# Miniprotein binders against q53ft3, part 138

Target 1, 195 residues: q53ft3
Amino acid sequence: MFGCLVAGRLVQTAAQQVAEDKFVFDLPDYESINHVVVFMLGTIPFPEGMGGSVYFSYPDSNGMPVWQLLGFVTNGKPSAIFKISGLKSGEGSQHPFGAMNIVRTPSVAQIGISVELLDSMAQQTPVGNAAVSSVDSFTQFTQKMLDNFYNFASSFAVSQAQMTPSPSEMFIPANVVLKWYENFQRRLAQNPLFW
Below, E stands for the ipSAE of ESMFold2; O stands for the ipSAE of OpenDDE; V2 stands for 0.75 times the mean of E and O plus 0.25 times the DockQ between their complexes.

## First folded at step 15 (miniprotein)

Design ja29 (at its last look DockQ between E and O 0.42; V2 from the best seeds 0.61)
Fold by OpenDDE base, look of step 15:
Structure ja29 (fold): chain B 195 residues (1-195), chain A 83 residues (1-83)
Amino acid sequence: as target 1 above (195 residues)
Amino acid sequence: SVEELAEEIREALETVQIKYEMAKQWLADGDVQFALRLLQYAYRQAKKALEKAQELGLTELIEEAQELIQQIEELMEKIRESQ
């Protein structure tokens, strides 16, 4: 249902479902993370009148989780970018995830998504400056993410002469990836919030 | 005390302002429905704050509440007109 993306890292599409209405992503080495993108996969929409509250959890100096509401995702806005770098010393807030039996390591944070009524979400106040509100910031982050993806993908590029048969793998021509990248950039330029 | 009540009203109005700004952002992001919910909540909170401020005769808070209410109403009207 949800995906989580950190620039320079692989996309996460396998959230741990900790409850019927609650999903969690682990973020290793969270201290190096500035921004996180949370998005709907598009497979399952929110039920009518519902959306997702997005929380960030990090261990405090005692190893206890500190939860903060970052913002929201909805069917109408199925993706959002959050800046978490400035939150790592923030005050904790109430959250719906309770005491989760999660093995915590000092370097691992979590993104939690709670499926909630939109009316309830409207009553909640995210921590300040978490949600990236500027189009420019959004665009910049997206561009960096795309660049990282392209660089990553291109690092695996081989010539046809170098290709070896691998029945378990599918191959994509590099020009297809480039074309996709260019098209995505054009779309982004036209509407930074097209997804 | 009146001072304590005044502070509660100020906090409420701060929340209203936050919700109003959030609504504007969500409109820009393309989710009109959630923006409306934010505005509706903000509106109710602002009205309550206004009533309390009026009861206490807190002129500055009354004016602030009225201004926020007006802004919310204007934005809600714009949304309605665009649909």
Scores: ipSAE 0.695, ipTM 0.898, lowest interface PAE 0.6, mean pLDDT 86
Fold by ESMFold2, look of step 16:
Structure ja29 (fold): chain B 195 residues (1-195), chain A 83 residues (1-83)
Amino acid sequence: as target 1 above (195 residues)
Amino acid sequence: SVEELAEEIREALETVQIKYEMAKQWLADGDVQFALRLLQYAYRQAKKALEKAQELGLTELIEEAQELIQQIEELMEKIRESQ
């Protein structure tokens, strides 16, 4: 079980399983995406000797999928950020007739994860510059996970008028969580490895 | 032809160099086991390229393969010492 995260979008945790060993996430409006985070949810590790090959697919001018190997995730490196902005091909051309009004077709790319033997993965070569360094990936992933946690916790916030007294439960003001969240983000930006 | 075989050897050595650089990146990312698998694959490919270059007497390719083999062995040794 995998997750897929794009900045400014909801995290995806429900991959479409297209085979026993193949999982897919859809990326609508992929042309606006620069980076994608792929990670293991942590509930089920890869079997020993196995890992995940991570692919990016977009439709070509004929609508056919074009797949490119981005890199890998393994039990030893269970998350990675991939740069996809340089992989989205397309070229405008000049013509003598001026602009034409054309309704554009929706375009959806995919992130594919194939569970494979580590020895097989070692023989594959990712496209250049797709993988981002581990320090930058850790910082970006951690900040996105913190944002996700804050949004989750905030979904339980209530106003003072809506509070129900419950002497068997403890409550904290939402602003305390916000202050902690902001302090944690500052500390992470100053030292990504302070934990 | 000999030229086609020489080009195949050059392509194999380019792959070896790519895998060596990947292994360094995976070490930096903290996955020693996958880094070792990359190095083991690179080593086997470099040894095969060396044997083919020796059979054809291609001196420059022999030297290139030997340099890559040495680099791979040194990195694998460094990993073993840090275990």
Scores: ipSAE 0.698, ipTM 0.887, lowest interface PAE 0.8, mean pLDDT 78
ESMFold2, look of step 15: ipSAE 0.673; ipTM 0.885
ESMFold2 (binder alone), look of step 15: mean pLDDT 90; pTM 0.888
ESMFold2 (binder alone), look of step 16: mean pLDDT 90; pTM 0.890
OpenDDE base, look of step 16: ipSAE 0.658; ipTM 0.885

Design ja3 (at its last look DockQ between E and O 0.51; V2 from the best seeds 0.61)
Fold by ESMFold2, look of step 15:
Structure ja3 (fold): chain B 195 residues (1-195), chain A 83 residues (1-83)
Amino acid sequence: as target 1 above (195 residues)
Amino acid sequence: SVEELAEEIREALERVQIKYEMAKQWLADGDVQFALRLLKYAYRLAKKALEKAQELGLTELIEEAQELIQQIEELMEKIRESQ
């Protein structure tokens, strides 16, 4: 039903189902993780009127789980990026995972997903700064790609006075690349998903 | 004390503001139905806070609650008109 992705790691698609409505992913070496993506696989939607509350759990200094509400996923927004850097010493939240979890090792955290009524989810408030807009993350990545391409292409620019004949090569005027870059940036700012 | 009750009202209105901002973000992300559920909860919480503020005669909190209720009603109206 759910997937969990951490940069530099293989995607996890086999959540531990710890109850009919509760799913867990283990995050080994969680101290090295800054962001996690939680998403619906697309095979099983939430029942009507329901969605998923997403929690992050890490062991405290005594090995006891501390759970924090990161945010939500729904049929209308089936994926989300959560920032978990800085939460590894935060305050716990009310949570539905009680004594269902097994004792964990000190370096393993968990992502928990609880299927709940949307009205119940609306009353809960995630910890601050946990949720990252998926559009904003795509925009940041795309902006870095644009900058990288423009800087790379422009590093080969020569003036016509500096040009030597190379009849087997095709050339692109630098103004064409700049115009493309500026136009793409404008379109991305208007609609980050215009692709 | 009255000050303790006033602080409870302030905390409720802070939650109202948070839910209103969450609803705007969820609306922008394209989930209109969850945005409306957030607004409905914010509205009920603001109405309860207004009632308590009126019972205590806390004029500043009454005005704050009324302004939030108006913002919520206006956003809900805009959503209904676009559907």
Scores: ipSAE 0.604, ipTM 0.863, lowest interface PAE 1.3, mean pLDDT 80
Fold by OpenDDE base, look of step 15:
Structure ja3 (fold): chain B 195 residues (1-195), chain A 83 residues (1-83)
Amino acid sequence: as target 1 above (195 residues)
Amino acid sequence: SVEELAEEIREALERVQIKYEMAKQWLADGDVQFALRLLKYAYRLAKKALEKAQELGLTELIEEAQELIQQIEELMEKIRESQ
């Protein structure tokens, strides 16, 4: 139902479902993370009148989890970018995840998504500065993410002459990836919030 | 105390402002329905804050609450007109 993306890391599409209405992603080495993208996979929408509250959990100095509400995702806004780098200090907020016996390593944070009523979500106040509100910041993050992907993908590029038969693998021409990248950049420039 | 009540009103108005700004962001992101929910909640909160401020004769808070209410109403109207 949900995906989680950190720039420079593999996308996570397999959330741990800790309850019928609660999903958790682990974020190793969270201290190096500046931004996180949470998005719906598009396979299952929220039920009518419901959305997702997105929480961030990190261990405090005592190793106890500190939860903070980052923001929301909905069917109408199926993705959001959150800045978590500045949230490493602060007071915990109430959260619906309870005392999860999550074997936490000190370097692992969590993104929690709770499926909740939209009316309830509207009453909640996310921590300040978590949601990327500036179009510029969003664009910059997206651009960096795209660049990272392109660089990663292009590092595996081989010429036709260098290709070895691999029946189990599908190959995509590098030009296709480049074209996609250019198109995406164009769309991003036109409307940074197009997705 | 009046000071304590005044602080509660200020906190409420801060939440109103936050919700108002969130609504604008949500509109920009394309989710009009959730933006409206935010505004409706902000509106109710602001009205309650206004009432309390009026009861206590807190002129500055009254003015702030009225301004926020006006902003919310204007934005809600704009949304309605755009639909």
Scores: ipSAE 0.672, ipTM 0.889, lowest interface PAE 0.6, mean pLDDT 86
ESMFold2 (binder alone), look of step 15: mean pLDDT 90; pTM 0.900

Design ja30 (at its last look DockQ between E and O 0.51; V2 from the best seeds 0.00; counts 0 for: pae O 10.1 > 1.5)
Fold by OpenDDE base, look of step 15:
Structure ja30 (fold): chain B 195 residues (1-195), chain A 83 residues (1-83)
Amino acid sequence: as target 1 above (195 residues)
Amino acid sequence: SVEELAEEIREALERVQIKYEMAKQYLADGDVQFALRLLQRAYRLAKKALEKAQELGLTELIEEAQELIQQIEELMEKIRESQ
């Protein structure tokens, strides 16, 4: 349902489902991460009237998780970029993830997505510095993310002759991915803050 | 204390600003309904902050709250006109 992108890293498409409505990505070596992109895979939309609250969790000096609301993704806004570099010393906020039995290492943070009612989401307030404010930095980061995704996806490209039946898998033509990439770049050029 | 209350108002107005900016982003991406919900919440928070600031005679915070309210109203009106 969700994907997570970090510049210079492989895309993550396998979130750990910790509850019916909660998903978690691990972010190793999180201290080196400036921005994270969270996006919907497009396979499963949010139910009507629902969206996703996106949280960041990092271990404090005692190894206890500090959670912060970054923002939201919805069917209407299926992707978002968050700056997390400035959050690593912030105060914790309320979060729906409770005491998760997650083996935590000092270098691993988490992105948590909670599927919630849009009305409830609207009442919440993300941390102020999580949104990318600089157009230039945002554009640069987005381009890196797009390149990363394209490179990742293209690495799995096979010819039709090389395809083997896999009932559990969906296949997307490479030209569709390229088309998406080009369209996304055009949108970004028109409005760098379109998400 | 007045200083403590003033800080609470400042924090509230910060939350208003955040929601307002988020709403603009959601509008840019076509999520109009969620943007409206954010603006409605921001509006309510701003009104409460304004009332408190007025009660305390905090001129700068009053002006800030009024400005945010105006911005929210203008954006909400634009949305309504586009529907």
Scores: ipSAE 0.005, ipTM 0.185, lowest interface PAE 10.1, mean pLDDT 81
Fold by ESMFold2, look of step 15:
Structure ja30 (fold): chain B 195 residues (1-195), chain A 83 residues (1-83)
Amino acid sequence: as target 1 above (195 residues)
Amino acid sequence: SVEELAEEIREALERVQIKYEMAKQYLADGDVQFALRLLQRAYRLAKKALEKAQELGLTELIEEAQELIQQIEELMEKIRESQ
């Protein structure tokens, strides 16, 4: 139903289902993570009138989870980017995962998703500044993609002085665009936020 | 104490602001249904904060609550016009 993605890591699509309406992803080495993307896979939508509350959990000094509400995903906004770098010192909040017995190492955090009524979700207040705008992230991604393409293509530039015809013009081999596209797509498949 | 009640009102208005900004995010991403639910919740919270501020005569908090209520009403009206 859900996916979870961290820059530099493979996407996770196999959440641990800890209850009929509750799903968890493990985040090893969470101290190195600044942002996480939570999204719906698109195969199973939320039932009408429902959505998902998204929580971040990290272990305290005793190894016990401290949960904080990050925000929400819905059928109308099926993906969201959350900043978690500032949350690792925060105080816990009310959460629906307290009855679960989850054993983990001290360096593993979790993302929890609880399927709830939209009206219940609207009453909750996420920790401040956890969510980032998808428009801002798209703009940043687009600029990085353009920079990457320009640098790659320009590395193959040759002048016509290196060829017989038209020595005052520069050409690039036709396959450079294909090579760039294949490389970029491979990196995106491994880490959509590699930029 | 009046000071304790005033702080509770300030905390409520902070939650109103958070919900308002979140509603703008969902609206920009095309989720009109959830954006409206967030705005309706923010509106109810702001009205309750305003009533408490008026009961205590806290003029600055009254003005803050009224400004937030107006912003929420304007955004809900803009959404209605777009449908």
Scores: ipSAE 0.400, ipTM 0.792, lowest interface PAE 2.7, mean pLDDT 77
ESMFold2 (binder alone), look of step 15: mean pLDDT 91; pTM 0.914

Design ja31 (at its last look DockQ between E and O 0.02; V2 from the best seeds 0.00; counts 0 for: pae E 17.2 > 1.5, placed apart)
Fold by OpenDDE base, look of step 15:
Order: sequence, then structure tokens, then C-alpha cells
Structure ja31 (fold): chain B 195 residues (1-195), chain A 83 residues (1-83)
Amino acid sequence: as target 1 above (195 residues)
Amino acid sequence: SVEELAEEIREALERVQIKYEIAKQFLADGDVQFALRMLQRAYRLAKKALEKAQELGLTELIEEAQELIQQIEELMEKIRESQ
């Protein structure tokens, strides 16, 4: 349902489902990460009236997770970009992920997505530092991430005749990826600070 | 203390501003209903902050709260007119 993209890294499309309505991506070496893109894969939409609250979790000095609400994704806004570099010293917020037995390595952070009612999401307030401060630098960075994703995804493209059954794998049509890319670029052009 | 209360109001207004900006982004993305709900929440928070600022006579915070309320109202009206 969800993908996570960090510039210079492989795209993550296999979130760990920790609950029926909760998904988690691991971000190793999170201290080197400035921005993260969270996006819907386009295969499964949110149910009507539902969206996704996106959280960032990093270990504090004691190894305990500090959770912060970054923002939201919805069917209407199926992708968002978050600046996480400035959050690494922030205060924790309420989160729905509870005491997850996440393998706590000091260098690994998490992106958590909680599927929630839009009405509930509207009552929440993301951390302010998740916003991108420089439009130009962010746009350039985002474009690089998008290009990286496209290049990565396209490298795995196969024709239907070349497809082999793999019951453990989910396949996304190339046109879905392209559509996502085009839509994301359009939204970025309209509002480079959307998140 | 008055200073502590003032800080609480500032924090509330910051949250209002964040919600307002997020709502604008959702509008740009076509999610009008979510934006509207967020604006409504921002509006309520701003009104509470305004009331507290008025009670304490904090002129700058009053002005800031009033400005945010006006911006929210204008955007909400624009949404209603477009529907």
C-alpha cells in the first residue's frame, strides 16, 4: 500500500505491517537523512473517510523511541515529503504505535503510517520542523529523489511475456509508477512545500 | 504566571498557523473536505487563544490571533464559494 523513498537509497515498498492499520518502514543510518518521501503505491486506496498519519520515530539517548507526527497522506494527496533532519532533537508526541518491539538499533529510525479517520487526522498537529524551509533546494532534492525512484523502478521493468509467477511478490504495473511520478511532479510544481 | 500563559498562547497560535498552512496544501491537492475540517479545528484553537490573550491583555498576541482568525475565515469562505 505504501512506499518510502530516501534520496540515494533504494525505494522501500515493503512496509512491515505491525497492525491491521499500521505500517512501518525502517530507516537505517537515519542521521544522514534530510528528507523522506512517503507515497501510496496506487494499488490499494484508503477506505472512504480514511487517510494515513505519518510518524517519524528515532531512538533517544536511552534507546527509547521518540515519535513525532510528520503529516498526512490521503487518496487526494497520495504522497508527501518530510524534512526529518531537524527533528532528531525534538520532543516526542502522542502516537498510535504503542510499545512496538522494534529492533532498536541506535542508528535505525522508523517511518510509521497509521490508517485513521480523516476527522481524527484533522484534529492532530504535525511538528512544524517537518516543513521544508528552502523551496529551491527542496525542489532540486525532490527531483533527484523522483529521478532515482524512476530509474530504480524502471530497471525492474519486464514485459508481460517475461513475467514469472512469484506468489510472494507484488507487482506494480509500470503505468502506475509513471502516473504516480507525473502526478507527484505536478503537485510539486503547484506547491513545492506540500507535505 | 502571565508569562507561562503567554507562552501557551504562543504555542497554540503556532499550531493554528501550522494547521492553516497544511489546509492550504490539502486544498491545492484537491482534498477540500480534509482542508475544511482542519481549518475548523484551527479556527476553534485560534478563538480560544484569542480569548485567553484578551483576558490577559496581551496586545501582540491578540493581534496575531485576530489575523489568523481572519485568514482562516477568508479561506473557509473561499472554499464555500467554490462549492
Scores: ipSAE 0.015, ipTM 0.178, lowest interface PAE 8.5, mean pLDDT 79
Fold by ESMFold2, look of step 15:
Structure ja31 (fold): chain B 195 residues (1-195), chain A 83 residues (1-83)
Amino acid sequence: as target 1 above (195 residues)
Amino acid sequence: SVEELAEEIREALERVQIKYEIAKQFLADGDVQFALRMLQRAYRLAKKALEKAQELGLTELIEEAQELIQQIEELMEKIRESQ
């Protein structure tokens, strides 16, 4: 029903279902995570009149979970990007996961999704302005990944005089990668929603 | 180790997801041919990741790869039907 994506990590699509209406993803080494993307897989929509409240949980100094409401996903807004870098020492909020005895290690946080009535969700207030525009945050995430790729690929650049023959290998001229990178950056700067 | 190989598969599947999203962006801009080439590359990478995950019996990664492959196939078919 749900997916969870963190930059530099593989997408998770196998949520732990801890109740009929509650789903959890583990986030190991959560202190290195700044943003998380939560989205619906599209195979099973929310029932009519319902949506998903998305929570972030981390262990406090006593090892007790601290749950914070990040925001929402719905059939009409099936994906969202949440900033969690500023939440790792904040106050907890009311949440539906407190009765669960979910065992975890000190370095593992969780994303919890609770299926709730839209009317109930409309009356809840996310903590700390954690939600970001899904388009703006996706654009920033994508740009960082493109910059990383460009810097990585550029570190292998050699002149023709430095090349050694390798007839079993395929090569892509560096200018092709650079042209693609420049074109993509231009498109993204002109219209972050061009996709 | 199996853990190292699983991480390589995980990174490959993330690259698949990124290529898929990039292809959607080019498709929205009307660059259909480039979008199709990107989807074909994503498909090949996902199939290789699936084969590796199957060799190691990593059921979670097998399911993730299969889901991505299905998404890619559906989008490519949609594009071909509109041409």
Scores: ipSAE 0.000, ipTM 0.076, lowest interface PAE 17.2, mean pLDDT 71
ESMFold2 (binder alone), look of step 15: mean pLDDT 91; pTM 0.911

Design ja4 (at its last look DockQ between E and O 0.32; V2 from the best seeds 0.00; counts 0 for: pae O 7.0 > 1.5)
Fold by ESMFold2, look of step 15:
Structure ja4 (fold): chain B 195 residues (1-195), chain A 83 residues (1-83)
Amino acid sequence: as target 1 above (195 residues)
Amino acid sequence: SVEELAEEIREALERVQIKYEMAKQFLADGDVQFALRLLQRAYRLAKKALEKAQELGLTELIEEAQELIQQIEELMEKIRESQ
């Protein structure tokens, strides 16, 4: 039903279903993770009137899970990017997962998804700064893309004196755009938040 | 104390801001229905925070709550006009 993606890692598409309405992904070596993407695979939508509350869990100094609400996914917004880098020392929040008997090492955290009523979800407040705005992400992505393209293309620029009779104009070879596009697509496929 | 009550109001207004920004995220992705649910909850919380701030005479918190309420009302009106 769900997928989970961390930059530089293989996407996970096989959540452990721990209850009819609860799904979990393991995140080994969670201390190296700054962002996580949670998304619906598109095969099974949420039932009408329902959506998903997304939680992050890490083990405390006693090995007990600490759960924090990151935000939500819905049929209308089926993917979200969450920042977890600042959450690894926070206090736990109210959560629906209860005391899970999951044996794990201290370096393994979890992403939990609980299918809940939309009205119940709207009453909950995620931990601050966890959810990354899709609008802010698009703006930052666009700015980073423009900067990346400008820097790459500028490294291949030639003066008009090298190629044309007007030496004050600068030109780029046509294949520079293709090289940039291929590199950008490859990096995005490996890390949706490489910017 | 008044200082403890003022901190509770600030925490409530922080939650209002989080819900407001989240509602904008869901609107941008086309989930108008859940965005409205978030805005309605943010509005109720902001009204409650405003009432508490007024009872304590906390002028800066009153102004902050009123600005958030205005932002929420404006966004809900824009949604109604586009429906």
Scores: ipSAE 0.497, ipTM 0.826, lowest interface PAE 1.9, mean pLDDT 78
Fold by OpenDDE base, look of step 15:
Structure ja4 (fold): chain B 195 residues (1-195), chain A 83 residues (1-83)
Amino acid sequence: as target 1 above (195 residues)
Amino acid sequence: SVEELAEEIREALERVQIKYEMAKQFLADGDVQFALRLLQRAYRLAKKALEKAQELGLTELIEEAQELIQQIEELMEKIRESQ
């Protein structure tokens, strides 16, 4: 349902489902990460009236997770970019992920997505620093990241005739990826700070 | 203390600003209904902050709250006109 993209890294499309309505991506070496893109894969939409609250979790000095609400993704806004570099010293917020037995590796952060009612999401307030402040720098960064993702994804493209059954794998049609890319670029062009 | 209350108001207004900006983003993405809900919440928070600031006579915070309220109202009106 969700993908996570960090510039210079492989795209993650296999979120760990920790609950029926909760998904987690691991971000190793998170201290080197400035921005994260969270996006819907386009395979499964949110149910009507539902969206995704996106959280960032990093270990504090004691190895305990500090969770912060970054923002939201919805069917209407199926992708968002978050700046996480400035959050690494922030205060924790309420989160729905409870005491997850997160493998406490000091260098690994997490992106958590909680599927929630839009009405509930509207009552929440993301951390202010999650928004990208520099439009120009962000636009350039985003474009590079998008290009990287597209190049990566397209490198795995196969024709239907070349497809082999793999029950453990989910496949995304190339047209879905392209559509997502085009839509994301369109939104970025309309509002570089749309996330 | 008045200083503590003032800080609470500032924090509230910051949250209002965040929600307002988020609403604009959601509008740009076409998620009008969610944007509207955010604006409604921002509006309520701003009104409460305004009331508290007025009670305490905090002129700068009053002005800030009023400005945010006006911005929210204008955006909500634009949404209504576009529907």
Scores: ipSAE 0.021, ipTM 0.190, lowest interface PAE 7.0, mean pLDDT 80
ESMFold2 (binder alone), look of step 15: mean pLDDT 91; pTM 0.913

Design ja5 (at its last look DockQ between E and O 0.62; V2 from the best seeds 0.63)
Fold by OpenDDE base, look of step 15:
Structure ja5 (fold): chain B 195 residues (1-195), chain A 83 residues (1-83)
Amino acid sequence: as target 1 above (195 residues)
Amino acid sequence: SVEELAEEIREALERVQIKYEWAKQFLADGDVQFALRLLQRAYRLAKKALEKAQELGLTELIEEAQELIQQIEELMEKIRESQ
C-alpha cells in the first residue's frame, strides 16, 4: 500500500504491517537522512473517509523510541515529503504504535503509517518543522529522488535478447520509464508542488 | 498563572499555524476536503485562543490570533468561491 523513499537509497515498497491499519518502514542510518518521501503505491486506496498519519520514530539517548507525527497522506494527496534531520531533538508525541518491541539497533529509525479517519487526523497536529516548506529544498529533494529511482530502475534494464521468460513478472520498456521521468521533470520544473 | 495561560495560548496558536500550513499544502495538491477539515479545526482552536487572550488582556496574542483567524477565513472563502 505504501512506499518510502530516501535520497540515495533504494525505494522501499514493502512495509512491515504491524497491524491491520498500521505499517512500518525501517530506516537504517537515519542520522544521515535529511528527507523522506512517503507515498501510496496506488494499488490500494484508503477507504472512504480515511487517510494516513505518518509518524517518525527514532531512539533517544537512552535508546527509547521517540515518536513524532510528521504529517498526513490521503487519497487526494498520496505523497508527502518530510524533513527529519531536525527532529532528532524533540519531545515525543502520542502515537498509535504502542510499545513495539522492535529490536532497535541504535542507528535505525522508523516511519510509521497509521490508517485513520480523516476527522481524527485533522485533530492531530504534526510537528512544525517536518513539513518541507521551501520550494527549492523540495525541488532539489524531488530531483534527487527521481534520479535515484531512474538509476535504480535502469540498472535492471535488459535487452529483449537478454530477457528470460518469467510468467510471474511484468516487464516495462525502459523507454516508458524514461518518458515518465522526462515528463515528471518537466512538471516539476513548471510547478515544484504539482504532486 | 497568567504566564502559564499565556504559554498555553501561544502553543495553541502554534498548532493553528501548523494546521493552516498543512491545509495550504493539501490545497496545492488538490485535496480540498481534508484541507477544509484542517482549516475548520484551526479556526476553532484560534477562536478559543482569541477568547482566552482577550480575557487576559494579552494584546500581542490577541493580534496574532486575529491575524490567523483572518487568514483562515480568507482561505476558506477562496475555497468556497472555487467550488
Scores: ipSAE 0.671, ipTM 0.883, lowest interface PAE 0.7, mean pLDDT 85
Fold by ESMFold2, look of step 15:
Structure ja5 (fold): chain B 195 residues (1-195), chain A 83 residues (1-83)
Amino acid sequence: as target 1 above (195 residues)
Amino acid sequence: SVEELAEEIREALERVQIKYEWAKQFLADGDVQFALRLLQRAYRLAKKALEKAQELGLTELIEEAQELIQQIEELMEKIRESQ
C-alpha cells in the first residue's frame, strides 16, 4: 500500500503491517537520515473518507520509543517528504502506536502510518518543521523521479499468466528498470529542466 | 497563574499556524476536501484562543489570534470562490 524512501538507500515497499490499519517501516542508522519520503504505491487507495497519519519514532536516552506526528498523506496528496533531522530530541505526540508489539533495537527508528478518518486526522497537529516545501528543488526532482518510474514500470506490468508459475504475486520484468533509466537520462540530457 | 494560561494560548495559536500551513500544502496539491477540514479545525481553535485571551485581557495574544483568524477566513473565501 505504502513505500518509504531515504536518499542513498533502497526503497522499501514491504511495510510491516502491525494491525489492520497500521503499517511500519524500519529506519536503521536513523541518526544519519535527514529526510524521508512516504508515498502510496498507487495499487490500493485509502477507503472513502480516510487517509494516513505519518509518524516518526526513535528511542530516547532511556531506550523508550518517542513518537512524533510528521504529517499526512491522502488520496489527493499521495506522497510527502518529511525532514527528521531536527526531530531526534523532540517532544512526543499523542499517537496510535503505543499499544503495538513492535520489535525494536536501540539504533533503529521507525516510520508509522495509521489509516484514519480524515476528520480525526484534521484534529491532530503535526510537529513544526517536519514538512518540506513543494517548491524545494530536491523535493521536486524526487517526486518527479518517483512518479516517472512508477508510471513507466506500471505500463509494462505482466499478469501471472505471462510468467513462470508464481500465482501468489505480481512480477515486473527486470529490464523495466533499464528502460526507465535510459529514458530518464535521454530526457534529462535533452533538457535538464524537462520536469 | 495568568502566565501559565498565556502559555496555553500561545501553544494553541502555534497549533493554528501549523494547521494553516498544512492546509496550504494540501491546496497546492489539489486536495481541497482535507484542506478545508484543516482550516475548519484551525478556525475553531483560533476562536477559542481569542476568547481566552480576551477574558485575561492579554492584548498581544488578542492581536495575534485576530490576525490568524483573518488569514484563515481569507483562505476559506478564496476556496469558496474557486468552487
Scores: ipSAE 0.605, ipTM 0.863, lowest interface PAE 1.4, mean pLDDT 79
ESMFold2 (binder alone), look of step 15: mean pLDDT 91; pTM 0.908

